# Designs tried in a protein design chat: VH-VL binders against b7kms5. Part 8

Target 1, 80 residues: b7kms5
Amino acid sequence: DTFETVRNTIRIESEVDESLRQLCHEERITKETWLEAAYLYLCEKPEELAQVIQLAQERLSQRKAIADYKRAKTMQERFL

## First folded at step 1 (VH-VL)

Design mc3 (framework fv_maftivimab)
Fold by ESMFold2-Fast, scan of step 1:
Structure mc3 (fold): chain C 80 residues (1-80), chain A 123 residues (1-123), chain B 106 residues (1-106)
Amino acid sequence: as target 1 above (80 residues)
Amino acid sequence: EVQLVESGGGLVQPGGSLRLSCAASGFTFDSYGMNWVRQAPGKGLEWVSTISWSGGSTYYADSVKGRFTISRDNSKNTLYLQMNSLRAEDTAVYYCAKELGYSGYDIDAFDIWGQGTMVTVSS
Amino acid sequence: DIQMTQSPSSLSASVGDRVTITCRASQSIRSYLNWYQQKPGKAPKLLIYAASSLQSGVPSRFSGSGSGTDFTLTISSLQPEDFATYYCQQSYYTPTFGQGTRLEIK
């Protein structure tokens, strides 16, 4: 075999998914190959990789804040 | 190496106060909710308090509301539990515990636990 | 508060046995149930979360099932290191634990 693959389930924001799907359709590539290529490319670009990691950290913080809000709302509903 | 180490336990008289600390290492502390869970000698586990990743949300068991305060210092990777107006029924081993995933829609599973610190409330 | 009741409170078993521990919630908690293992003098260890999801690093002989109010933890082939106290815990409301099931050598 040329490649061994691992199945992965990833949840991303719907707006991002729609944009990525459109890009993949127009360029005739798959989301799997896009993810592989993007990671490999960034590994060769330390400055750009650092910027992407920072953006990822910021997006994660945003999602945590939203999750904290929803968690608090759920806890409030539990005591009603 | 992911580790949580509690300290600050000891013997205290009823009505007294203690502050517990939990030093975290080996993971991104400011990314996870943290909890205190206690266990009285020979008894089962009882959840005491939870704090969100940012410290912006805190929750308490009814048995400790108004007496205990959970807090965190993300710059020091440390979790705290300030215990006031201690009662004999608060005698227990106190564990700090990390939430498994990022704070979701409720209090998650506890995947990493410290070894505990013993608090004894007696005269 | 949601009351969690485990059954049995204690049981004796032999290495190689299939062991089943049950947990019942006083009201529906959907799939918000976790299972922990605690050995004497040690902190609890997470085995199963979300009723049926095996925690990373936990042997595949452990499995969880159930939803709503009735849940089970199964050890398909008991090993010597599995003798411990097991706790269920609901996370749907403020966390509450079962009273524990003590698993001992027969």
Scores: ipSAE 0.000, ipTM 0.611, lowest interface PAE 17.1, mean pLDDT 85

Design mc4 (framework fv_maftivimab)
Fold by ESMFold2-Fast, scan of step 1:
Structure mc4 (fold): chain C 80 residues (1-80), chain A 123 residues (1-123), chain B 106 residues (1-106)
Amino acid sequence: as target 1 above (80 residues)
Amino acid sequence: EVQLVESGGGLVQPGGSLRLSCAASGFTFDSYGMNWVRQAPGKGLEWVSTISWSGGSTYYADSVKGRFTISRDNSKNTLYLQMNSLRAEDTAVYYCAKDTFYGELSSYYMDVWGQGTMVTVSS
Amino acid sequence: DIQMTQSPSSLSASVGDRVTITCRASQSIRSYLNWYQQKPGKAPKLLIYAASSLQSGVPSRFSGSGSGTDFTLTISSLQPEDFATYYCQQSYYTPTFGQGTRLEIK
């Protein structure tokens, strides 16, 4: 009668987390159930799923680029 | 659970070599930079090396440049430190630590640390 | 390398005390300063990042302040579990740690 669950740790942007937390509070749901529902819904909407994946890929690329840029910039400042 | 587990430490003679490993779990390893930080017995923390998320950029403390090599295998979620030409002053507990980045031009900080692995360089 | 100097090197205090630890950088690091706590035999734990941001799960009695070259870590009401060594670390340039401040039971 009960679902088996796994525990995950995820890090998201603070502003996104704040917005999602407010949504969950107002709608009386949890972040876990919102994530499950969003994924299940998108799996049945191929065009929308593709758009979400594209946005996710873009955000991941930007995060990686910023991290690399910051490290390179830090080392360059030491050469000056 | 986000976790880092170091291994590979031990006793080695001066001039010897040793390879440390750090196994990561519970987070997207290939999205974050990683660090090695060491601490000699009874002493403070000393940063040793940093590697970017992709492995494309590596940085070293002056005390280890030319002797140590940091690397990572994102397919295995594992960080490495190859230590060559070891000296008595390299004796320390070696920690791996996960970098994190917050916002634009925000600071990096080390939010997750392993338990450490002891490296003793002695005759 | 940026030199980080902590004051004091050691401090004795009692439970309930307000404790302050200072960190000075040899040149401006803006707000790129982090504070870590280390208990004997354990790995360091992040307390504060970006000079004043409290890490998730860290008690609110810990706070950080400062910018440029002068930074302070404050524990508003010392608890038994707070007796530890505290390190500041700059991240504006390649990472550099302070020498540590050992907080001991009076």
Scores: ipSAE 0.000, ipTM 0.613, lowest interface PAE 17.0, mean pLDDT 85

Design mc5 (framework fv_maftivimab)
Fold by ESMFold2-Fast, scan of step 1:
Structure mc5 (fold): chain C 80 residues (1-80), chain A 122 residues (1-122), chain B 106 residues (1-106)
Amino acid sequence: as target 1 above (80 residues)
Amino acid sequence: EVQLVESGGGLVQPGGSLRLSCAASGFTFDSYGMNWVRQAPGKGLEWVSTISWSGGSTYYADSVKGRFTISRDNSKNTLYLQMNSLRAEDTAVYYCAKVDYLGDFSEGFDPWGQGTMVTVSS
Amino acid sequence: DIQMTQSPSSLSASVGDRVTITCRASQSIRSYLNWYQQKPGKAPKLLIYAASSLQSGVPSRFSGSGSGTDFTLTISSLQPEDFATYYCQQSYYTPTFGQGTRLEIK
């Protein structure tokens, strides 16, 4: 085979991971091949790609706002 | 049983000072952020101040900034609100409230104390 | 700060009625919206968190929905103990509350 691969570690929300694992199990595919297929498919569909990017931007903004707010309310590390 | 009990409210003249206390029990006090929320007679809820678990970060509503100071003593499981330069507009029931982490990226105020009445009048 | 506007400011209803109150945020807060119930002379009680999640011990007749800027609290079959003032609160940024909706006996 001619495919070169890289190893990546990514962190995603636990509920999304659980749902994705269930999908991969039911469809008999792997997370690696699902990620490749999803990206390749979306690159061929500009309007759908734009919608996915918008969702990603919204989720990132949500995480930033929550992280800032939670740090204001409770910090796990000692702040000195 | 998680409980918060406020004390220190009373009648004070405009320009005066008052310190409120909130005694916490039934949870690991030093692991949670705490809030003060007030309610003027017949009016709605207004957030006043937040303090982080360690006391290292504090935040204030614009209406009280520079006059009120939130603090905590984790060894005594007690939250404080020092109120200086009091105005008639500060007349309210003051509640302390714990931050509860109710799931991933979700939080609410639970529980609340019973409240303590602060009346600023000449 | 994010402004939270509730509608209506008051409403009258009868036991057994379906009651809906709404809350609007001045900018998107996604699903980071809480609902509280306050009875006269008492501290507020958390009913709903994350826009739609029912707090433990709260009756199932209470439900929440919405995301972004528009949210609703519904009581499917009003009971006598439900007459109270209801507040929404966003927890996405610095906390802000709606002005409250007073639910009164018709």
Scores: ipSAE 0.000, ipTM 0.596, lowest interface PAE 16.7, mean pLDDT 84

Design mc6 (framework fv_maftivimab)
Fold by ESMFold2-Fast, scan of step 1:
Structure mc6 (fold): chain C 80 residues (1-80), chain A 122 residues (1-122), chain B 106 residues (1-106)
Amino acid sequence: as target 1 above (80 residues)
Amino acid sequence: EVQLVESGGGLVQPGGSLRLSCAASGFTFDSYGMNWVRQAPGKGLEWVSTISWSGGSTYYADSVKGRFTISRDNSKNTLYLQMNSLRAEDTAVYYCAKDEILYGSGTDFDYWGQGTMVTVSS
Amino acid sequence: DIQMTQSPSSLSASVGDRVTITCRASQSIRSYLNWYQQKPGKAPKLLIYAASSLQSGVPSRFSGSGSGTDFTLTISSLQPEDFATYYCQQSYYTPTFGQGTRLEIK
């Protein structure tokens, strides 16, 4: 009624997802509301936001390297 | 919004060459794997080729290995397919398709272009 | 390559009908199966990913189920805009598609 929403599909590391899922279950909240609250909170905390962005950039760099390697290996196994 | 626009299709004689382009917008192009998928007239879908987000890895269907080359220019948000030694069985609509997963290893095609027709005939 | 067998090749149905389309993989692909809708002269559109997850903007009358080798796409109450060809596709190995199911007006 009062809110317009959009749907997003994201894939995160399974260990992180399991931990977040447990937190949401215990606190009786949803992943959607947790994500909204976390972002809104960080937008009001510029120093903390900068730290989170740095962590995100580090994780992204690691995932790029791993994804490229894994894809090459998997396709070699599938085609050869 | 995500948009993929193919170009470069046309009529070519057997043994000829053609280069397809796919102009991408509305997403971080350099962060996703890209694909070419084709469909012969009145037939089903056939995967042709995949390129990783960085361009460091490329993969091909057995039917096109040694004849087709997939490449990308991340600075121009453009995907390419160089097609050599074309045969009648390569006649198809060629679609550009985006991988769903950021830096992923899968081939889940969440967005497709409208396609470009390649006809190989004498 | 993994063979994807889709059935039926075509079916006729009326608006309001419940329609099911099946897809079988030659070996286990876990839940790495997608469903696409293609209308004449148009590019395919992703409907369902990971066997059962609805893509954004897809009506809730579409649902997917299954894991391993056997999968089903269901349209609970067929609408006029749903007459199209439907394809399954596995993404666990080198990508392969089913041959398609053409859904047409009875």
Scores: ipSAE 0.000, ipTM 0.617, lowest interface PAE 16.4, mean pLDDT 86

Design mc7 (framework fv_maftivimab)
Fold by ESMFold2-Fast, scan of step 1:
Structure mc7 (fold): chain C 80 residues (1-80), chain A 124 residues (1-124), chain B 106 residues (1-106)
Amino acid sequence: as target 1 above (80 residues)
Amino acid sequence: EVQLVESGGGLVQPGGSLRLSCAASGFTFDSYGMNWVRQAPGKGLEWVSTISWSGGSTYYADSVKGRFTISRDNSKNTLYLQMNSLRAEDTAVYYCAKSYEFGDLTPYYGMDVWGQGTMVTVSS
Amino acid sequence: DIQMTQSPSSLSASVGDRVTITCRASQSIRSYLNWYQQKPGKAPKLLIYAASSLQSGVPSRFSGSGSGTDFTLTISSLQPEDFATYYCQQSYYTPTFGQGTRLEIK
């Protein structure tokens, strides 16, 4: 009754999703509650939070590089 | 600073037992998976065992299954490896190493922090 | 489990050379491959994780590439401190290391 929730659609790497699903199944929790707990836990641990942010930035950089490569390939095929 | 310090290595006869310890400092020990990796003299790296952040999941190389037990005490920031029924081929430097991961054993993103290693020699 | 094979087992090179080391997995590990450097008498040091991500504090002359089963570590301009043994390691499942590549002075 006190909870207001939002529905988010996120795309994550399939291996990460598979591993997270296994963890949630084994521990009898949901992805939603795991995400909430992980974020809240890390907010109390600034050094660990900084490490997670660094990993997130690195993963984002890799995804951008892959997206750029796919776009370049599509343009090349159009010109050739 | 982030550190891992191994202890408990030594000379032991075949069939004997040893318990290795790894003291962690400078990071939130209970948030990361931990590993034991060994290296026989002049040989390559061989993964031995992994334990999840909570201690709820453990994994072993086929060569040590049934003989070695990995455990951790998160209240003491310490990782352990109990080695039983030791064989000459277990002779190696044993390293403890922190998993580069976030709350999940599989997949790993490598091992980013390593101890100095402790030598275990199994010889009669 | 997943077998990791490195090539070559050893190579000789000179300072300033571009050096490449290859690693092959017995099955697809997607991008879950890591590279380590080990100097004699010391613990391994993580250089690259997730096939191509450079670990903090590692010189930019190191780079990794590949996905699936075939991976490469490149040192663009070899320095004296780079003579060491290099190991690949898969993190797709329980860890397995390649047998190592010993990089020697020519």
Scores: ipSAE 0.000, ipTM 0.601, lowest interface PAE 17.5, mean pLDDT 84

Design mc8 (framework fv_maftivimab)
Fold by ESMFold2-Fast, scan of step 1:
Structure mc8 (fold): chain C 80 residues (1-80), chain A 122 residues (1-122), chain B 106 residues (1-106)
Amino acid sequence: as target 1 above (80 residues)
Amino acid sequence: EVQLVESGGGLVQPGGSLRLSCAASGFTFDSYGMNWVRQAPGKGLEWVSTISWSGGSTYYADSVKGRFTISRDNSKNTLYLQMNSLRAEDTAVYYCAKDQYDSEGIFYFDLWGQGTMVTVSS
Amino acid sequence: DIQMTQSPSSLSASVGDRVTITCRASQSIRSYLNWYQQKPGKAPKLLIYAASSLQSGVPSRFSGSGSGTDFTLTISSLQPEDFATYYCQQSYYTPTFGQGTRLEIK
């Protein structure tokens, strides 16, 4: 039996990436397999999945706010 | 359906005025910045103007400063571009485009309208 | 304003070809670069944002790479629907577009 895989490009916060990379190194797993395992585990636990989705929504809102600020700053610097 | 629909284009004389509208549907309009981007016949894309999600900040290309005014009505999910003192060089298809952002502050135009043609000639 | 220069201005290719389009910024824009596809008479469509992120619904044969001043858009196996004009755009300062690369049938 073989797994059919797809390649994804994602960007995550540097601090989170460093922490996850260290965890994967210590446990001898890959970021890809950790992501798959985390998702599969959470799908078995709807209440925990809902909490993770809420955190993801909060983080997305923060990223949008930061992006808006950076854009405003960049545009302001250009016109100053 | 997530879409942007422009209207208001047409033929105007040099020195004339025209107001473009862009009706948004299918997304939370008041959460995103909006843009106008134009394209002269047979030419490339040129950014014209940007308005923040609240309407509190507006930005313009040097070529249109003092002549064009971008505005929005979040209660009507509509973006506007008031174009005054029009010149032959303003002849173009005008697109409205929605901002989207990533965590690094990289903005990109993820949704575009069909465009509306503005022709400035005598 | 940051000047964006695309190379080549036009390119002829055949279905199945690997196609590469380049974009150069007059100064460093980090990863603040996006790629759009435009078909005749149609609005531009976002393909790649932030230099290398594939927009949802865009075929995986499209990919972007690069940072700083030099960027590349690659189509791994050209399809008939890919004949179009491609634009790069920087968003690090006031938005500016490249002049466009017209991809035509060989």
Scores: ipSAE 0.000, ipTM 0.658, lowest interface PAE 12.0, mean pLDDT 88

Design mc9 (framework fv_maftivimab)
Fold by ESMFold2-Fast, scan of step 1:
Structure mc9 (fold): chain C 80 residues (1-80), chain A 122 residues (1-122), chain B 106 residues (1-106)
Amino acid sequence: as target 1 above (80 residues)
Amino acid sequence: EVQLVESGGGLVQPGGSLRLSCAASGFTFDSYGMNWVRQAPGKGLEWVSTISWSGGSTYYADSVKGRFTISRDNSKNTLYLQMNSLRAEDTAVYYCAKEGLDYSTFGELDYWGQGTMVTVSS
Amino acid sequence: DIQMTQSPSSLSASVGDRVTITCRASQSIRSYLNWYQQKPGKAPKLLIYAASSLQSGVPSRFSGSGSGTDFTLTISSLQPEDFATYYCQQSYYTPTFGQGTRLEIK
């Protein structure tokens, strides 16, 4: 049998990345395996999955606001 | 799979108008900024216009300001470019292109349509 | 507008060669630099974004480096399918492309 993987490039907040890297270092696991395990675990816990989705929606909303602000500010600096 | 399909190109006289459409599928259209990029025959790429994920912000190259209008219909997953007062130098293949990440981006264009040819001539 | 200048405008190379293409911005754009590949009659394809991040599905022989005003795209071992025109693009301000570098068989 073969283990088939896909390569994804993701951008996450640096504070979250630092915290996750520390956790992975202490527990001797990789970010890839942590992500797989977290998703698989949550898929078996629908109420916990719903809470994570809610947090994700909140973080997405925050990212949208920051992205809009950054884009507007960059364009404004060029054109006033 | 992500697909972008342009339509509406053709031959038009100087001073005329043309409306391009880009039908999007395979991604959450209303979460991504969209772009029009053109390329004149034998020339390089030129950015034309950008519209934000919500349609609330639009940006234009100086060469097309006041003549072109970018818009989107998120309920139909369709991007538009209304081109007025067309000039010979607007002759180009027009590409529809999607921004790479939702809401936050380095402005990369990760997927492009096949392009539609606009020829401004007699 | 930010001017993007590529060097060289054209380059002849052989399969197996290491190829380097450069891109200069008229002002600092931090890491907001993207690289595209375009084959004749086809739409451009994103290769590298954020100066050095490899787009999913792009072969590892492609790499990008640089920050601020000076950027490079490197193909470590040229393959037949790599003969194309390459464009850099800044997205820090209103988007602008370089003039393109045409890579041809020697």
Scores: ipSAE 0.000, ipTM 0.628, lowest interface PAE 14.7, mean pLDDT 86

Design md1 (framework fv_maftivimab)
Fold by ESMFold2-Fast, scan of step 1:
Structure md1 (fold): chain C 80 residues (1-80), chain A 122 residues (1-122), chain B 106 residues (1-106)
Amino acid sequence: as target 1 above (80 residues)
Amino acid sequence: EVQLVESGGGLVQPGGSLRLSCAASGFTFSRYAMNWVRQAPGKGLEWVSTISGSGDYTYYADSVKGRFTISRDNSKNTLYLQMNSLRAEDTAVYYCAKDLEWYSSGFPFDYWGQGTMVTVSS
Amino acid sequence: DIQMTQSPSSLSASVGDRVTITCRASQSIDNYLNWYQQKPGKAPKLLIYGASSLQSGVPSRFSGSGSGTDFTLTISSLQPEDFATYYCQQSFSTYTFGQGTRLEIK
């Protein structure tokens, strides 16, 4: 490692992680280098970057909705 | 004023049974969920079981499911933990703990008993 | 099954120091995180609930922050009585405690 790097912990959907691991294994690259390359590529493509951001926002909204439902259910069950 | 006093701990052989009790006072017992938390010697805290204020809903850690039963008698202000098929890894101090107000964020345990020691050994 | 990981497992500090303890959840738990203090031979004591709410009777030098997966407990100016083990606890889905952080005298 010849670059200054930072350590990050990232939580992603299991199915996505499985698919990405397979891709990285087959192509002989790492998840770190794939993430760097994908981001750099998208920075050169403003319209594609905007679409990726929209997908990310949709995925985040779905995660929040699921979390909200689980909280409400847990609250009800504890005190019924 | 709030007090929780555990009892019923002791030495028991593997495969044996014990029943723990927690006598509660100083609050309206039936309005609060109650919990058992254990701590093996020199180790950290491990949640064991929770029972709702009504007693209608119970929850268990995977490590004790099918072996332990949490229950309560609201007329006696007493929480119980029936422990069956005890294993060496169940050796711990067992605490009973009270939920803070049900409307509080985080559902924390605001009061704890002194603990009762359960030793599972030959 | 939500796992809780604390960092560091142990920490040495001096009276007057600012101390920060971190807790990570294996999935988002929103603000359903509590912090406890335990002294040797004693039952745990609630310090902070709902990630940032200070429990009545707890000194204001204790504070909590965070949401989602990453949480911190901060002691702004460490006192002699603060040397203890600290535990985080998630309450989003049942309960899970972190492994504990032992705060020791430097």
Scores: ipSAE 0.000, ipTM 0.624, lowest interface PAE 14.7, mean pLDDT 87

Design md10 (framework fv_maftivimab)
Fold by ESMFold2-Fast, scan of step 1:
Structure md10 (fold): chain C 80 residues (1-80), chain A 123 residues (1-123), chain B 106 residues (1-106)
Amino acid sequence: as target 1 above (80 residues)
Amino acid sequence: EVQLVESGGGLVQPGGSLRLSCAASGFTFSRYAMNWVRQAPGKGLEWVSTISGSGDYTYYADSVKGRFTISRDNSKNTLYLQMNSLRAEDTAVYYCAKDFTYWDSSGVEFQHWGQGTMVTVSS
Amino acid sequence: DIQMTQSPSSLSASVGDRVTITCRASQSIDNYLNWYQQKPGKAPKLLIYGASSLQSGVPSRFSGSGSGTDFTLTISSLQPEDFATYYCQQSFSTYTFGQGTRLEIK
């Protein structure tokens, strides 16, 4: 290994994963290198970074609502 | 850094009551479901109760239904377990455990646990 | 109520061994199964969630598999720090833990 790397496990939406996988296939790059490049690029562009952070906050709020609903529904259905 | 600290355990006679507390810090308490899990001396883990992040949904093991009440105060970042009509079989270390979040909806997991508090029900 | 049965209840193994622990549910729980490790005097630690997803920070020698009623936790090359008690847990309908499997030095 030229650089020390870390293995991380992350969960993303399946549609986003499919789209990213297609992009990586067409451009002949890996998800790891795309993620590194995207983050480094945004670090050089503070206004664009702020917009991405806002989108991330919005997506986080949406996932919270969905997760809470799914769990409550599943547990209630099992007791009826 | 996530920290969960249980308190309120002790020695109580059969038929008595105890209230356990779990002080949470290092995360947005109201976003996470919380659990009580117990373990009798030398025995395995037994799930006792769950409360949703909002407090709107509560669930109990059959062995404690009608005797134990789980609650939370999100303004104080504190989880509670009110234990009434205690029996010798309730003797255990009681753990507070943090549950799932919207960061991972794929499964239910108890990511962080407190150190536990000992409840002994004996005459 | 869903019952969870682990096998074996205890086993002895040596460092470097491949260790397999199984867990059976009394009814189908899809992939709503978690695995925990507990060392004496300490709280349990989450290893695997959703039957096969490795928790962040857990060594890759741990793996989980299975769905429905039959599940397996595998440690591919046992290390000294792995001697502990292991528990499965269903999360399909409330929660039920297995009775535990105690892993000890042969």
Scores: ipSAE 0.000, ipTM 0.595, lowest interface PAE 14.7, mean pLDDT 85

Design md2 (framework fv_maftivimab)
Fold by ESMFold2-Fast, scan of step 1:
Structure md2 (fold): chain C 80 residues (1-80), chain A 123 residues (1-123), chain B 106 residues (1-106)
Amino acid sequence: as target 1 above (80 residues)
Amino acid sequence: EVQLVESGGGLVQPGGSLRLSCAASGFTFSRYAMNWVRQAPGKGLEWVSTISGSGDYTYYADSVKGRFTISRDNSKNTLYLQMNSLRAEDTAVYYCAKEGYFDWLTSDAFDIWGQGTMVTVSS
Amino acid sequence: DIQMTQSPSSLSASVGDRVTITCRASQSIDNYLNWYQQKPGKAPKLLIYGASSLQSGVPSRFSGSGSGTDFTLTISSLQPEDFATYYCQQSFSTYTFGQGTRLEIK
């Protein structure tokens, strides 16, 4: 067997995970193969890839703002 | 080949000064916050200082505030720690460490570490 | 500012054992907790970030759990290369390491 894989651990929002899990169960695929297929498909469609990257940047900004609120509070007060 | 290499450690008398350097390679240095962590012989890890990717924000452990200064030169991919008014309690191996970012999430964890450089403060 | 307390300070175990190390924060840090492994004479290695996320390249026998103030690192089946000192670290407000847990051969 010459097929090579790498193990990644990812943290995603529970609502998104629940929806993706339902999709994978109904279509008889895995989260791993869905992720691979989605990325490969988008790489062939530059306009759609750009939209996905923009959404990813927005989601990351929102998550960071929420996750960093308490940490940033102490650090920001030092520089006010 | 992401790597960090510390240098500048040595023997210093109490009250003396020493400057440590950390040379970074294999990643976009200016994008990542950098840290100094120390470990006294036979003891645990102690965080010393953090500097933001831009260099505009710095943070220090209470034990070193007013004595140590962290800085960076992004054009040379180098992190520095200026240590003044050194005490016997500052004797330790000093590690530089990079804060991580992953494709799937942003992490505050220290994912890459240097080999460390030994600082001994004694007469 | 935030204090991190690890227990036990040391433990002895045999290859194949399930090992559990705990870490407690003096205040809630949500899931801003990381675990590191350090072998004698070497720099620390990141094992787990964000309380439960396994770092790429780290064996699946390592796992982390917990949130708020109480956290656990588990090694499901101890291997010879796992004898080392383990440190937790909060990254919620600057950084604080626990005092370390030394895992020794029984």
Scores: ipSAE 0.000, ipTM 0.629, lowest interface PAE 13.6, mean pLDDT 84

